# VH-VL binders against Chromophore lyase CpcT/CpeT (cpcT), part 24

Target 1, 201 residues: Chromophore lyase CpcT/CpeT (cpcT), of Paulinella chromatophora (Freshwater filose amoeba) (b1x536)
Amino acid sequence: MSASLSQLVHQLSARFNNQQQAFDNPPLYAHIVVNCRPLVHLLPGSLLIEQSYAMDPLKPYRIRVLRAQTRDEKLIIFSYSLSDEQKYWGSVYEPERMLKIEEKDLQAIEGCNYIVRKKNSNFIGEVEPGCRCLVDRKGVTTYIVSKFELTNKGEMRTLDRGHNPVTHEQLWGSLGGVFEFNRTTDFSKEIPYDWIEEWKK
Key: E = the ipSAE of ESMFold2; O = the ipSAE of OpenDDE; V2 = 0.75 times the mean of E and O plus 0.25 times the DockQ between their complexes.

## First folded at step 11 (VH-VL; framework fv_dargistotug)

Design m3 (from k7 with heavy chain P53T D57N T58P; at its last look DockQ between E and O 0.71; V2 from the best seeds 0.00; counts 0 for: pae E 5.1 > 2)
Fold by OpenDDE, look of step 11:
Structure m3 (fold): chain C 201 residues (1-201), chain A 120 residues (1-120), chain B 106 residues (1-106)
Amino acid sequence: as target 1 above (201 residues)
Amino acid sequence: QVQLVQSGSELKKPGASVKVSCKASGYTFTSYDMNWVRQAPGQGLEWMGWINTRTGNPTYAQGFTGRFVFSLDTSVSTAYLQISSLKAEDTAVYYCARGFWSGYEDFDYWGQGTLVTVSS
Amino acid sequence: DIQLTQSPSFLSASVGDRVTITCRASQGIDYYLAWYQQKPGKAPKLLIYYASTLQSGVPSRFSGSGSGTEFTLTISSLQPEDFATYYCQQYNNWPTFGGGTKVEIK
């Protein structure tokens, strides 16, 4: 399990974009950049994730701290929001700015953790069940259905949807289907050796 | 909209072969893998296996090795199921089903089914 | 293979009734359980996946719950169009289906 955790964090630690997909079908797929970069000064498995439109990479429409850990012999990615998150926008492009993030800035998001499993040498993560990952978007509360797959080829596929908590109707997200990202930059070399040693215990 | 359209019903004699087609539309064919599910008359559902639409590699469930062959023609977004040396027990409705994710998972879209009847 | 046992196999109910169907797995399957509805001569239709997530377009009267080895499908108020056969399916391992539950008109 420790080996899987290490592998998961390594594969997550990257910049991804869906440029090809967006170019092939602009109406259905926005051009998105996903940055997932280790927060080397925080607890093991901590990653800053920023999702941005390619045209404005310094203004993420979503910023979170993810922390991959093993709990009860399962791989879980805990999700955290950042207090005053705007001051960290684009910090994935400036590692020195990421160092300003402290543990106290992290707020656990109820119901928004990812349960991760391995399948066919890939990692598949899904928001934990129960329709509890609530997000307020433009005054409308929805629960998130989110899934990702990391392939051993460096690819990432995602599906993100927002649903009405009462009717369960999909209100936003992935109308065209799965987003397909390619790994463009590797940040896995930034993973602290101390993390790796910790995971071996 | 996502659609899976299968070929029409087949009536075959024992020992013959049949090839069922499943044409996908409304989505990127290679972004989702295809599964095959069998349902004998009046019986439940039985997963036969799946085929990776990216690599073309098939995986067959136990009991569906040998005479069953999954194949693809990605140029026309079509998956195929071929059954050789047909037996009476092969009489069933065969469904293609898209996995919600890569490989086998929950199946969010299904073909309308193809009835294959094997009778002497 | 993982065996799924549905109960009951047959269920008679009236319009407006609350209906519950159980699916029991021979071993733990976490949350990787789906529910399907099948009407005669038609392909199965996905209702719920990941144990409790409602498929888009499915009426909210359908709900799923459970984890591990015990799962339930609930129809809060049975409608005329809900008379059908329902199947559970696990995908924690090689996919297997339950035996089905036929919901008939009382």
Scores: ipSAE 0.411, ipTM 0.824, lowest interface PAE 2.2, mean pLDDT 93
Fold by ESMFold2, look of step 11:
Structure m3 (fold): chain C 201 residues (1-201), chain A 120 residues (1-120), chain B 106 residues (1-106)
Amino acid sequence: as target 1 above (201 residues)
Amino acid sequence: QVQLVQSGSELKKPGASVKVSCKASGYTFTSYDMNWVRQAPGQGLEWMGWINTRTGNPTYAQGFTGRFVFSLDTSVSTAYLQISSLKAEDTAVYYCARGFWSGYEDFDYWGQGTLVTVSS
Amino acid sequence: DIQLTQSPSFLSASVGDRVTITCRASQGIDYYLAWYQQKPGKAPKLLIYYASTLQSGVPSRFSGSGSGTEFTLTISSLQPEDFATYYCQQYNNWPTFGGGTKVEIK
């Protein structure tokens, strides 16, 4: 599974933008930028992810640390929140600030990890089963149903929906709307060679 | 709301051909892949394969290569199943079903089904 | 292909009963298991996917559990509209369906 883990981290290590979709469908799709960049000083597979509206890239609506690993022969992306998130907003654009993030700043977010399958040359990730990934959106607590696909051509497709934890009715997210991102900046050259070698075990 | 509307039932003789349509509405057609599922009278469900709505590339389950052809007309958000050289054992209800992507998924919306009857 | 064996094939039950249907896979499929309800003359309707995630609009009396090779669908209190045939379907690989479980009126 080491080759697939390395491929997954390479394909994740990028800036993604849905500009074409947003410009073609302005009332339906917000213009989103997703930055996912190696935290080279932390444990292997660690990535800083910032999700922002394109008009306000330094104020992400979500900032997390991800850690891609193989566990029990499965590909898993572990999710972590940051202590004092606002201190690190925009650091994905500033490698010097990224280096200030330490392991002690990370808090695991149980229930929000992604289980990843490799299909041909593509990766499909889904939030863990059990409806345990709770997020507040528009003043209401929901569980997230979240899925992504990464292609070997740099495309990323995502679906995020929030559901009522009791009734299971969808409270937010488009019924048929999939965000369609393209890779616009490559960060994969920043992946430490030590990570690749460690994954060969 | 998401809807898949299939063409009407067909009565055919052995050796003929049939083309079943499945028109999608309520979502972006190319964001989801289309699957075909067969159900013979009184029997269970059998996956026939899928077609990638972005590329038009079909994948056929074992036993459905040759006489079965999946195709698309994305300009009208429609998928097609064509069956040639019909045999009596092709008598079944044929469903289109939407899969999220890559054809290896659950099917969240289904067409109403098209009964194809093959008899002399 | 991954074979799915459902049990029982037929189940006679009354309104209000708790119903449990089992689906066993011939090899491990992790959580990639869905459940469908099919009423006579109608298309299947997705109830549960990813082993335990309830599809939007499906009543909470339906629940799914299991992983690997053993899965269950439970209806906590059977309602008149629940008399139907239920199918499991795996999607760890090329989709395959179980043989179905017909829930009949007692």
Scores: ipSAE 0.263, ipTM 0.726, lowest interface PAE 5.1, mean pLDDT 88
ESMFold2 (binder alone), look of step 11: mean pLDDT 92; pTM 0.944

Design m4 (from k7 with light chain N92D; at its last look DockQ between E and O 0.74; V2 from the best seeds 0.00; counts 0 for: pae E 2.6 > 2)
Fold by OpenDDE, look of step 11:
Structure m4 (fold): chain C 201 residues (1-201), chain A 120 residues (1-120), chain B 106 residues (1-106)
Amino acid sequence: as target 1 above (201 residues)
Amino acid sequence: QVQLVQSGSELKKPGASVKVSCKASGYTFTSYDMNWVRQAPGQGLEWMGWINPRTGDTTYAQGFTGRFVFSLDTSVSTAYLQISSLKAEDTAVYYCARGFWSGYEDFDYWGQGTLVTVSS
Amino acid sequence: DIQLTQSPSFLSASVGDRVTITCRASQGIDYYLAWYQQKPGKAPKLLIYYASTLQSGVPSRFSGSGSGTEFTLTISSLQPEDFATYYCQQYDNWPTFGGGTKVEIK
């Protein structure tokens, strides 16, 4: 499990974009950039994730801290929100700014953790079941259904949807289906050696 | 909207071959797996295997190796199931079903099914 | 292969009834369990996946629960269009289906 955890964090530590997909079908797919960069000064497995439109990369529509860990012989990615998150917008492009993030700034998001499994050398993660990952979007509360796949080829596929907590109807999400990202920048070299050693224990 | 449209019913003699088609529309064909599921008359559902339209990789369930072949024509977003050396026991409705990810998954969209009848 | 045992195999109920169907797995499958509805001469329709996530377009009267080896499909108030056969399916390993539960009119 330690090897899988290490591999998961390495594969997550990157910049992704779906440029090709967006260019091929602009009406169905926005051009999105996903940055997932190690927070080297925090506990092992900590990653800052920013999701932005390519046209405005410094203004993420979603920013969170993810922490990949093993729990009960399972790979779990814990999700955290950031207090006063706006001051960290775009910090993935300025590592020195990421250092400003402290453990006390992290707020666990109930029901929004990812359960990760390994299939055919790929990692597949899904927000834990129960319709508990609540998100307020433009004054409307929805629960998130989210899935991702990380391939050993540097690809990432995602499917994110928001559903009405009462009726369960889908209110938002990709109309075209799966978003397909390619790895454009590798941040895995920033993973502290101390993390790797810790995972070997 | 997502649709899977399969070819029509088939009546074959034992020993013959049949090729069932499944045409996909309303989504990016290569972004999802295609599974095949068999249902004998009055029986339950049986997963036959899947094909990855992106890579062409196939996986066949136990009991569906040899005479069963999955194939693709990505240019027309179509998956195919070919059964050779047909037997009476192959009489069933065959479904194509979309899967989200490579490997094991649930099936969110299904073809309408193709009845293959093998009779002397 | 992972075996799924559904119970009951047959269920007679009336419109408005609360219906529960159970699916038991031969081994732990976490939350990787789906439920389908199939009507005669039609393809199965996905109702619930990931044990409890309702497929888009499915009425809220349908719900799923459970984890590990024990799962349940619940129809809070049976409607005329709900008389059908229901199947559970695991996808923790090579996909397998339960034997099905036929819900008939009482």
Scores: ipSAE 0.785, ipTM 0.927, lowest interface PAE 0.7, mean pLDDT 94
Fold by ESMFold2, look of step 11:
Structure m4 (fold): chain C 201 residues (1-201), chain A 120 residues (1-120), chain B 106 residues (1-106)
Amino acid sequence: as target 1 above (201 residues)
Amino acid sequence: QVQLVQSGSELKKPGASVKVSCKASGYTFTSYDMNWVRQAPGQGLEWMGWINPRTGDTTYAQGFTGRFVFSLDTSVSTAYLQISSLKAEDTAVYYCARGFWSGYEDFDYWGQGTLVTVSS
Amino acid sequence: DIQLTQSPSFLSASVGDRVTITCRASQGIDYYLAWYQQKPGKAPKLLIYYASTLQSGVPSRFSGSGSGTEFTLTISSLQPEDFATYYCQQYDNWPTFGGGTKVEIK
């Protein structure tokens, strides 16, 4: 499992965008940039993720810390929010600002972890079952159904939907709204060697 | 709004060929894999395999390699199942169904099914 | 391949009954199990995926539970439109289906 965990973190450590999809399908798909970059001073597998519209890259609509680990022979990506999020907006472009994020700033988001499967050379992830990943969206509480696929060729596909926690009615997210991203910048060489050594144990 | 509309029923003699179509609408055809599932009369469901509309790559389940061929026409968002050298045991309803994870997924939308009857 | 054993293969029930259908896998499949409803002459319809997540538009009287090797579909109060055949399907590997459970009116 250590080889699969290292591969997962390598494949996550990148900048992605869906420029081809957005330009080929206006206005069906917003042009989005996803940056996912190692937080080298934190526990192994820690990544800062910022999701933004391409026209406003320094004002992400979502900023989180992820931590990829193995648990009971499973690959799991743990999700954390940051205290004082706006303080850290855009820091994914500024390594020195990333170093100021500390463990005490991270708050686990229960029910929002991803269970990851490696199938052939690709990774397929889904938010853990139980309908417990709750997010307020446009004044309504929803639980998130979220899926992703990462290929070894730098492709990332994502599907996100929100559902009513009581009725299970889908309240947002299109039925076929799969975002298709390509890797544009590689951050995997920033992965600390001691993380790789720790995973070999 | 997602729809998979299949071609009509077919009555064939042993040794003939048939080509079943499955036209997709209401979603981006290349974003999901297309699966084929067989149901013989009075029997359960059998996964036959899948085809990736993005690449044309196919996977055939055990027992479906050879006479069964999956193909695509992405210009009209249509998947096809061709069965050659038909046998009486090929009598079944054939469904198309979409999946996300390259065949490692549930099937959220299904075609209405195409009955293929092979009798002499 | 991963084999799924459904039980019972047939059950007779009345409107209002609580119905429970079991699906057992030949190996661990974590949460990668779906349930389908099929009425005569119709395509299967997805009810539940990821073991317990209700598909949009499915009535809340349907629920799923389980992980690993044993899974259950429950209909809390059977309605006239629920008389159908129910199939489980795993997707931890190449898809396989259970043999089905036909639910008929007593």
Scores: ipSAE 0.590, ipTM 0.850, lowest interface PAE 2.6, mean pLDDT 90
ESMFold2 (binder alone), look of step 11: mean pLDDT 92; pTM 0.938

Design m5 (from k7 with light chain W94Y; at its last look DockQ between E and O 0.78; V2 from the best seeds 0.00; counts 0 for: pae E 2.8 > 2)
Fold by OpenDDE, look of step 11:
Structure m5 (fold): chain C 201 residues (1-201), chain A 120 residues (1-120), chain B 106 residues (1-106)
Amino acid sequence: as target 1 above (201 residues)
Amino acid sequence: QVQLVQSGSELKKPGASVKVSCKASGYTFTSYDMNWVRQAPGQGLEWMGWINPRTGDTTYAQGFTGRFVFSLDTSVSTAYLQISSLKAEDTAVYYCARGFWSGYEDFDYWGQGTLVTVSS
Amino acid sequence: DIQLTQSPSFLSASVGDRVTITCRASQGIDYYLAWYQQKPGKAPKLLIYYASTLQSGVPSRFSGSGSGTEFTLTISSLQPEDFATYYCQQYNNYPTFGGGTKVEIK
């Protein structure tokens, strides 16, 4: 399990881009950049994730801290929001700014953790069941249905949808379906050796 | 909208072959796996296996090796199921069903099914 | 392979009734369980996936619960269009289906 955790964090630690998909089908897919970069000064498995439109990479429409850990022999990615998150927008492009993030700035997001399984050499993660991952978008509350796949080839596939908490009707999400990203930058070399040693215990 | 449209009913003699088609539309064909599910008359659902349209990789469930072959024509977003050396016990409705990820997934869209009848 | 046992195999109910169907797995499958509805001569329709997530377009009277080895599908108030056969399906391993539960008119 420790080996899988290490591998998961290594594969997550990257910049991803769906440029090809967006170029091939602009009406269905926005051009998105996902940055997932280790927060080396925080607890093991901590990653800053920023999702941005390619045209405005310094203004993420989503910023979170993810922490990959093992719990009860399962791989879990815990999700945290950041207090005053705008302070850290674009910080994935400035590692020195990421160092300003402290543990006290992290707030656990109820129901928004990812349960991760390893299948056919790929990692598949899904927001935990229960329709509890609530988010507000322009004053409308929805729960997130989110899934991702990390392939051993450096590819990432995601599917994110928002549903009405009462009716369960889908309110937002990609009309085209799965977003397909390619790994463009590797941040795995930034993973502290101390993390790796900790995971071996 | 997502649609899976299968070929029409087939009536075959024992020993013959049949090829069922499943044409996908309304989504990126190579972004999802295609599964095949069999249902004998009055019986339950039985997963046969899947094919990855991206890689062409196939996985067959136990009992569906040898005479059953999955194939693709990605240029027309179509998956195929070929059954050779047909037997009476192969009489069933065959469904194609879309899956998100390789194998370990639920099936969100289904073809309308293709009845294959094997009779002397 | 993981075996799924549905109970009951047959269920007679009336419009407005609360209906519950159980699916038990031979081993732990976490939350990787889906429910389908199938009407005669039609393909199965996905109702619920990931044990409790309602598929888009499915009425809210349908709900799923459970984890590990025991799961339930609930129809809070049975409607005329709900008389059908229901199947559970696990996808923690290679997909397998339950034997089905036929909901008939009482």
Scores: ipSAE 0.769, ipTM 0.923, lowest interface PAE 0.8, mean pLDDT 94
Fold by ESMFold2, look of step 11:
Structure m5 (fold): chain C 201 residues (1-201), chain A 120 residues (1-120), chain B 106 residues (1-106)
Amino acid sequence: as target 1 above (201 residues)
Amino acid sequence: QVQLVQSGSELKKPGASVKVSCKASGYTFTSYDMNWVRQAPGQGLEWMGWINPRTGDTTYAQGFTGRFVFSLDTSVSTAYLQISSLKAEDTAVYYCARGFWSGYEDFDYWGQGTLVTVSS
Amino acid sequence: DIQLTQSPSFLSASVGDRVTITCRASQGIDYYLAWYQQKPGKAPKLLIYYASTLQSGVPSRFSGSGSGTEFTLTISSLQPEDFATYYCQQYNNYPTFGGGTKVEIK
């Protein structure tokens, strides 16, 4: 599992872009950039993730801290929100601002962790069961269905949707739509050697 | 709305071939895997394998490797199941089913099924 | 090869009854279990995936629970349209299905 955890963090530590999909299918797919970058001063496996429209990269529509760990022989990505999110928008482009994020700024988001499986050379992940990952959108509470697949060739596919917690009706997200990203910038060399050694214990 | 529409029923003699089509609509065909599932009369469901429309990769379940061929035509968003050298035990309803995860999947949408009857 | 055993194979019930169907896996499959409903002459319809997550458009009287090797599908108040055969399916590895549970009126 330590080898799989290290590989997962390496594969996640990148900028991903669906430019090919967006340009080949206008206007069916928004042009999205996903940046996921090691928070080297925090606990092992910590990554800052910012998701933005490509035209507005410094105003992400989602910013989180992820922490990849092995728990009970399972690969889990823990999900955290940041105190005062807007303060940290765009930090993924500025390492000196990333260093200002402290452990005390992280709040665990109940029900929003990802359970991850390594199958062959791919990682496939999904928000934990229970429909408990809640967000408010325009006064309406939804639970999030979020799925990803990450290949060893740098491809990432994602599906994100929001559903009514009572009726389970989909309220937002593309029906049947899968975003297809390619790795455009590699951040894996920033992964501290100390994290890799800790995972071997 | 996502739909999978299959070709009509077939009546065949042993030794013949059949090609079942499954036309997808309402989503990007190459974003999801296509699976084939068999249901013999009075029996349960049996996964036959899958084809990845992004790469052309196929996996056939044990017992479905020789006479069963998956193919696709992305230009018309259609997957195909061809069965050669038909045998009486091939009599079944054949379903196509969509999955997201590369081979490790639940099936969120299904075709209506194609009955293939093999009798002398 | 992961085998799924459903119980019961057959069940007779009245409208309004609470119905519980069990699926047992031959080895641990975590939460990677789906439930399908199939009516005569129709394709299976996904009801529940990830052990307990209700598929969009499925009535809330359906629920799923369990993890590891033992899973249940519950219909809290059986309706006339719920008389069907129900299948479980694991996807911890390449898919396999349970043998089915036929739910009939009385």
Scores: ipSAE 0.568, ipTM 0.840, lowest interface PAE 2.8, mean pLDDT 90
ESMFold2 (binder alone), look of step 11: mean pLDDT 92; pTM 0.947

Design m6 (from k7 with heavy chain T30K; at its last look DockQ between E and O 0.84; V2 from the best seeds 0.00; counts 0 for: pae E 2.9 > 2)
Fold by OpenDDE, look of step 11:
Structure m6 (fold): chain C 201 residues (1-201), chain A 120 residues (1-120), chain B 106 residues (1-106)
Amino acid sequence: as target 1 above (201 residues)
Amino acid sequence: QVQLVQSGSELKKPGASVKVSCKASGYTFKSYDMNWVRQAPGQGLEWMGWINPRTGDTTYAQGFTGRFVFSLDTSVSTAYLQISSLKAEDTAVYYCARGFWSGYEDFDYWGQGTLVTVSS
Amino acid sequence: DIQLTQSPSFLSASVGDRVTITCRASQGIDYYLAWYQQKPGKAPKLLIYYASTLQSGVPSRFSGSGSGTEFTLTISSLQPEDFATYYCQQYNNWPTFGGGTKVEIK
């Protein structure tokens, strides 16, 4: 499990871009950049994730701290929100700013953790079941249904949808289907050796 | 909207071959896996395997190796199931069904099914 | 392969009834279970996936619960259009289906 955890964090630690997909089909896919960068000063497995439109990379529409860990022989990615998150916008492009994030700034998001499984050398993660990952988007509360796949080739596929908590009707999400990202920048070398040693225990 | 449209019913003699088509529309064909599911008359559902439209890789469930072949024509977003050396026990409705991740997934959209009848 | 056992195989009910169908797995499948509805001469329709997530467009009277080896599909108030055969399907490993539960009019 330690090897899988290490591999998961390494594969997550990157900048992803769906440029090709967006260019091929602009009406269906926005051009999005996903940055997932290790928070080297925090507990092992901590990653800052920013999702932005390519036209405005310093203003993410979503910013979270993810923490990949093993729990009960399962790979779990815990999701955290940041207090006063705006002051960290774009910090993935400025590592020194990321250092300002402290453990006390992290708030666990109920129901928004990812359960990750490994299939055919790929990692597949899904927000835990129960329709409990509530988010407020444009004044409307929805629960998130989210999946991702990380391939050993540096590809990432995602599917994110928002559903009405009462009717369960989908209110937002990709119309074209799966977003397909390619790894453009590797941040895995920033993973502290101490993390790797910790995972071996 | 997502649609999977399959070819029409087939009546074949034992030993013959049949090729069922499944045309996909309303989504990016290569972004999802295509599964095949068999249902004999009055029986349950049986997963046959899947094909990856991105790579062309195929996986066949136990009992569906040899005479069963999955193929693609990505230019027309179509998946195919070919059954050779047909037997009476191959009589069933065959469904194509869309999946997400490497065949380890649920199936959110299905074709309408293709009845293949093998009779002397 | 993972075997799924549904119970009951047949269920007679009336409109308005609360209906419960159980699916038992031969081994742990976490939350990787889906439920389908199939009407005669039609393809299966996905109702619930990931044990408890309702597929878009499916009425809220349908719900799923469970984890590990025991799962349940519930129809809170059976409607005329709900008489059909229901199947569970696991996808923790290579997909397998339950034997089905036919819900008939009492």
Scores: ipSAE 0.775, ipTM 0.924, lowest interface PAE 0.7, mean pLDDT 94
Fold by ESMFold2, look of step 11:
Structure m6 (fold): chain C 201 residues (1-201), chain A 120 residues (1-120), chain B 106 residues (1-106)
Amino acid sequence: as target 1 above (201 residues)
Amino acid sequence: QVQLVQSGSELKKPGASVKVSCKASGYTFKSYDMNWVRQAPGQGLEWMGWINPRTGDTTYAQGFTGRFVFSLDTSVSTAYLQISSLKAEDTAVYYCARGFWSGYEDFDYWGQGTLVTVSS
Amino acid sequence: DIQLTQSPSFLSASVGDRVTITCRASQGIDYYLAWYQQKPGKAPKLLIYYASTLQSGVPSRFSGSGSGTEFTLTISSLQPEDFATYYCQQYNNWPTFGGGTKVEIK
């Protein structure tokens, strides 16, 4: 499974942009940039992820730390929030600021890990079952249904929705809309060699 | 308001061919895979395969390689199932069904089904 | 090829009953199992996916549980509109369906 974990981290380590989709469908799709970049000083598999509107890249609407690992022969991406998120906004563009993120700043987000499958040349991930990944958005608590597909050609497709934890009704997110991103910047050369070596055990 | 609307029922003789259409609306057609599922009268559901509208790739389940052909016309957001050399055993309802993942998927929306009857 | 065995094949029940349907897989499929409802003359409707996640718009009396090789669909209080045939389907690999469970009026 070490080869699949290394490939997953390599393919995640990028900037993604849905500019073609947003350009072709301006009323339907916001223009989003996703930056996912290795936190080389933290535990193996750690990535800083910032999600922003393209017009406001230094004010991400979501900032998290991910940690990709193998557990019991499964690929899992663990999700962490940052204490004092606003302090780190835009750090994904400034490696020296990324180095200031410490393990003590990370808080595991219960129920928000992704279970990942490698199917042929693609990675397919979903938030773990149980409807326990709770987030507040503008005063409303929802659980997230979140899916992604990541191809070996640098394409990333995502579907994100929020649901009422009691009724299961969808409260936000597109009913039929899938965000379609292309890889625009490669950060995979920043992956430390000792992460790769450790995964080969 | 995702909707899959299939063509009407068909009565055919053995040896003929049929082409079932499945017109999609309410979503970006190329964003989801299209699957075909067969249900013979009084029987359960049988997955026939899928077509990826982004790449044109197809996969046919065992037993559906040969006379069954999936195709697309993305300009009208329509998937097609063509069955050649029809046999009496092909009598069934044929459904199209939408899936998100590349071939390994649940089916969140279904067409209403097309009854194909093959009788002499 | 992953085989799914549903039990029971037929179930007689009254309005208000709790109904439990099981699905066993021939090999481990983690959480990649869906449940569908099919009413006579209609297309299947997705009820549950990812073993336990309720599809949007499906009544909360439906629930799913299980992982690995054993899964259940539960209807907590059967309603007149719930008399139908129920199918499980795995998607850990190429999709396969269970044989179905017909829920009939007693």
Scores: ipSAE 0.532, ipTM 0.826, lowest interface PAE 2.9, mean pLDDT 90
ESMFold2 (binder alone), look of step 11: mean pLDDT 92; pTM 0.940

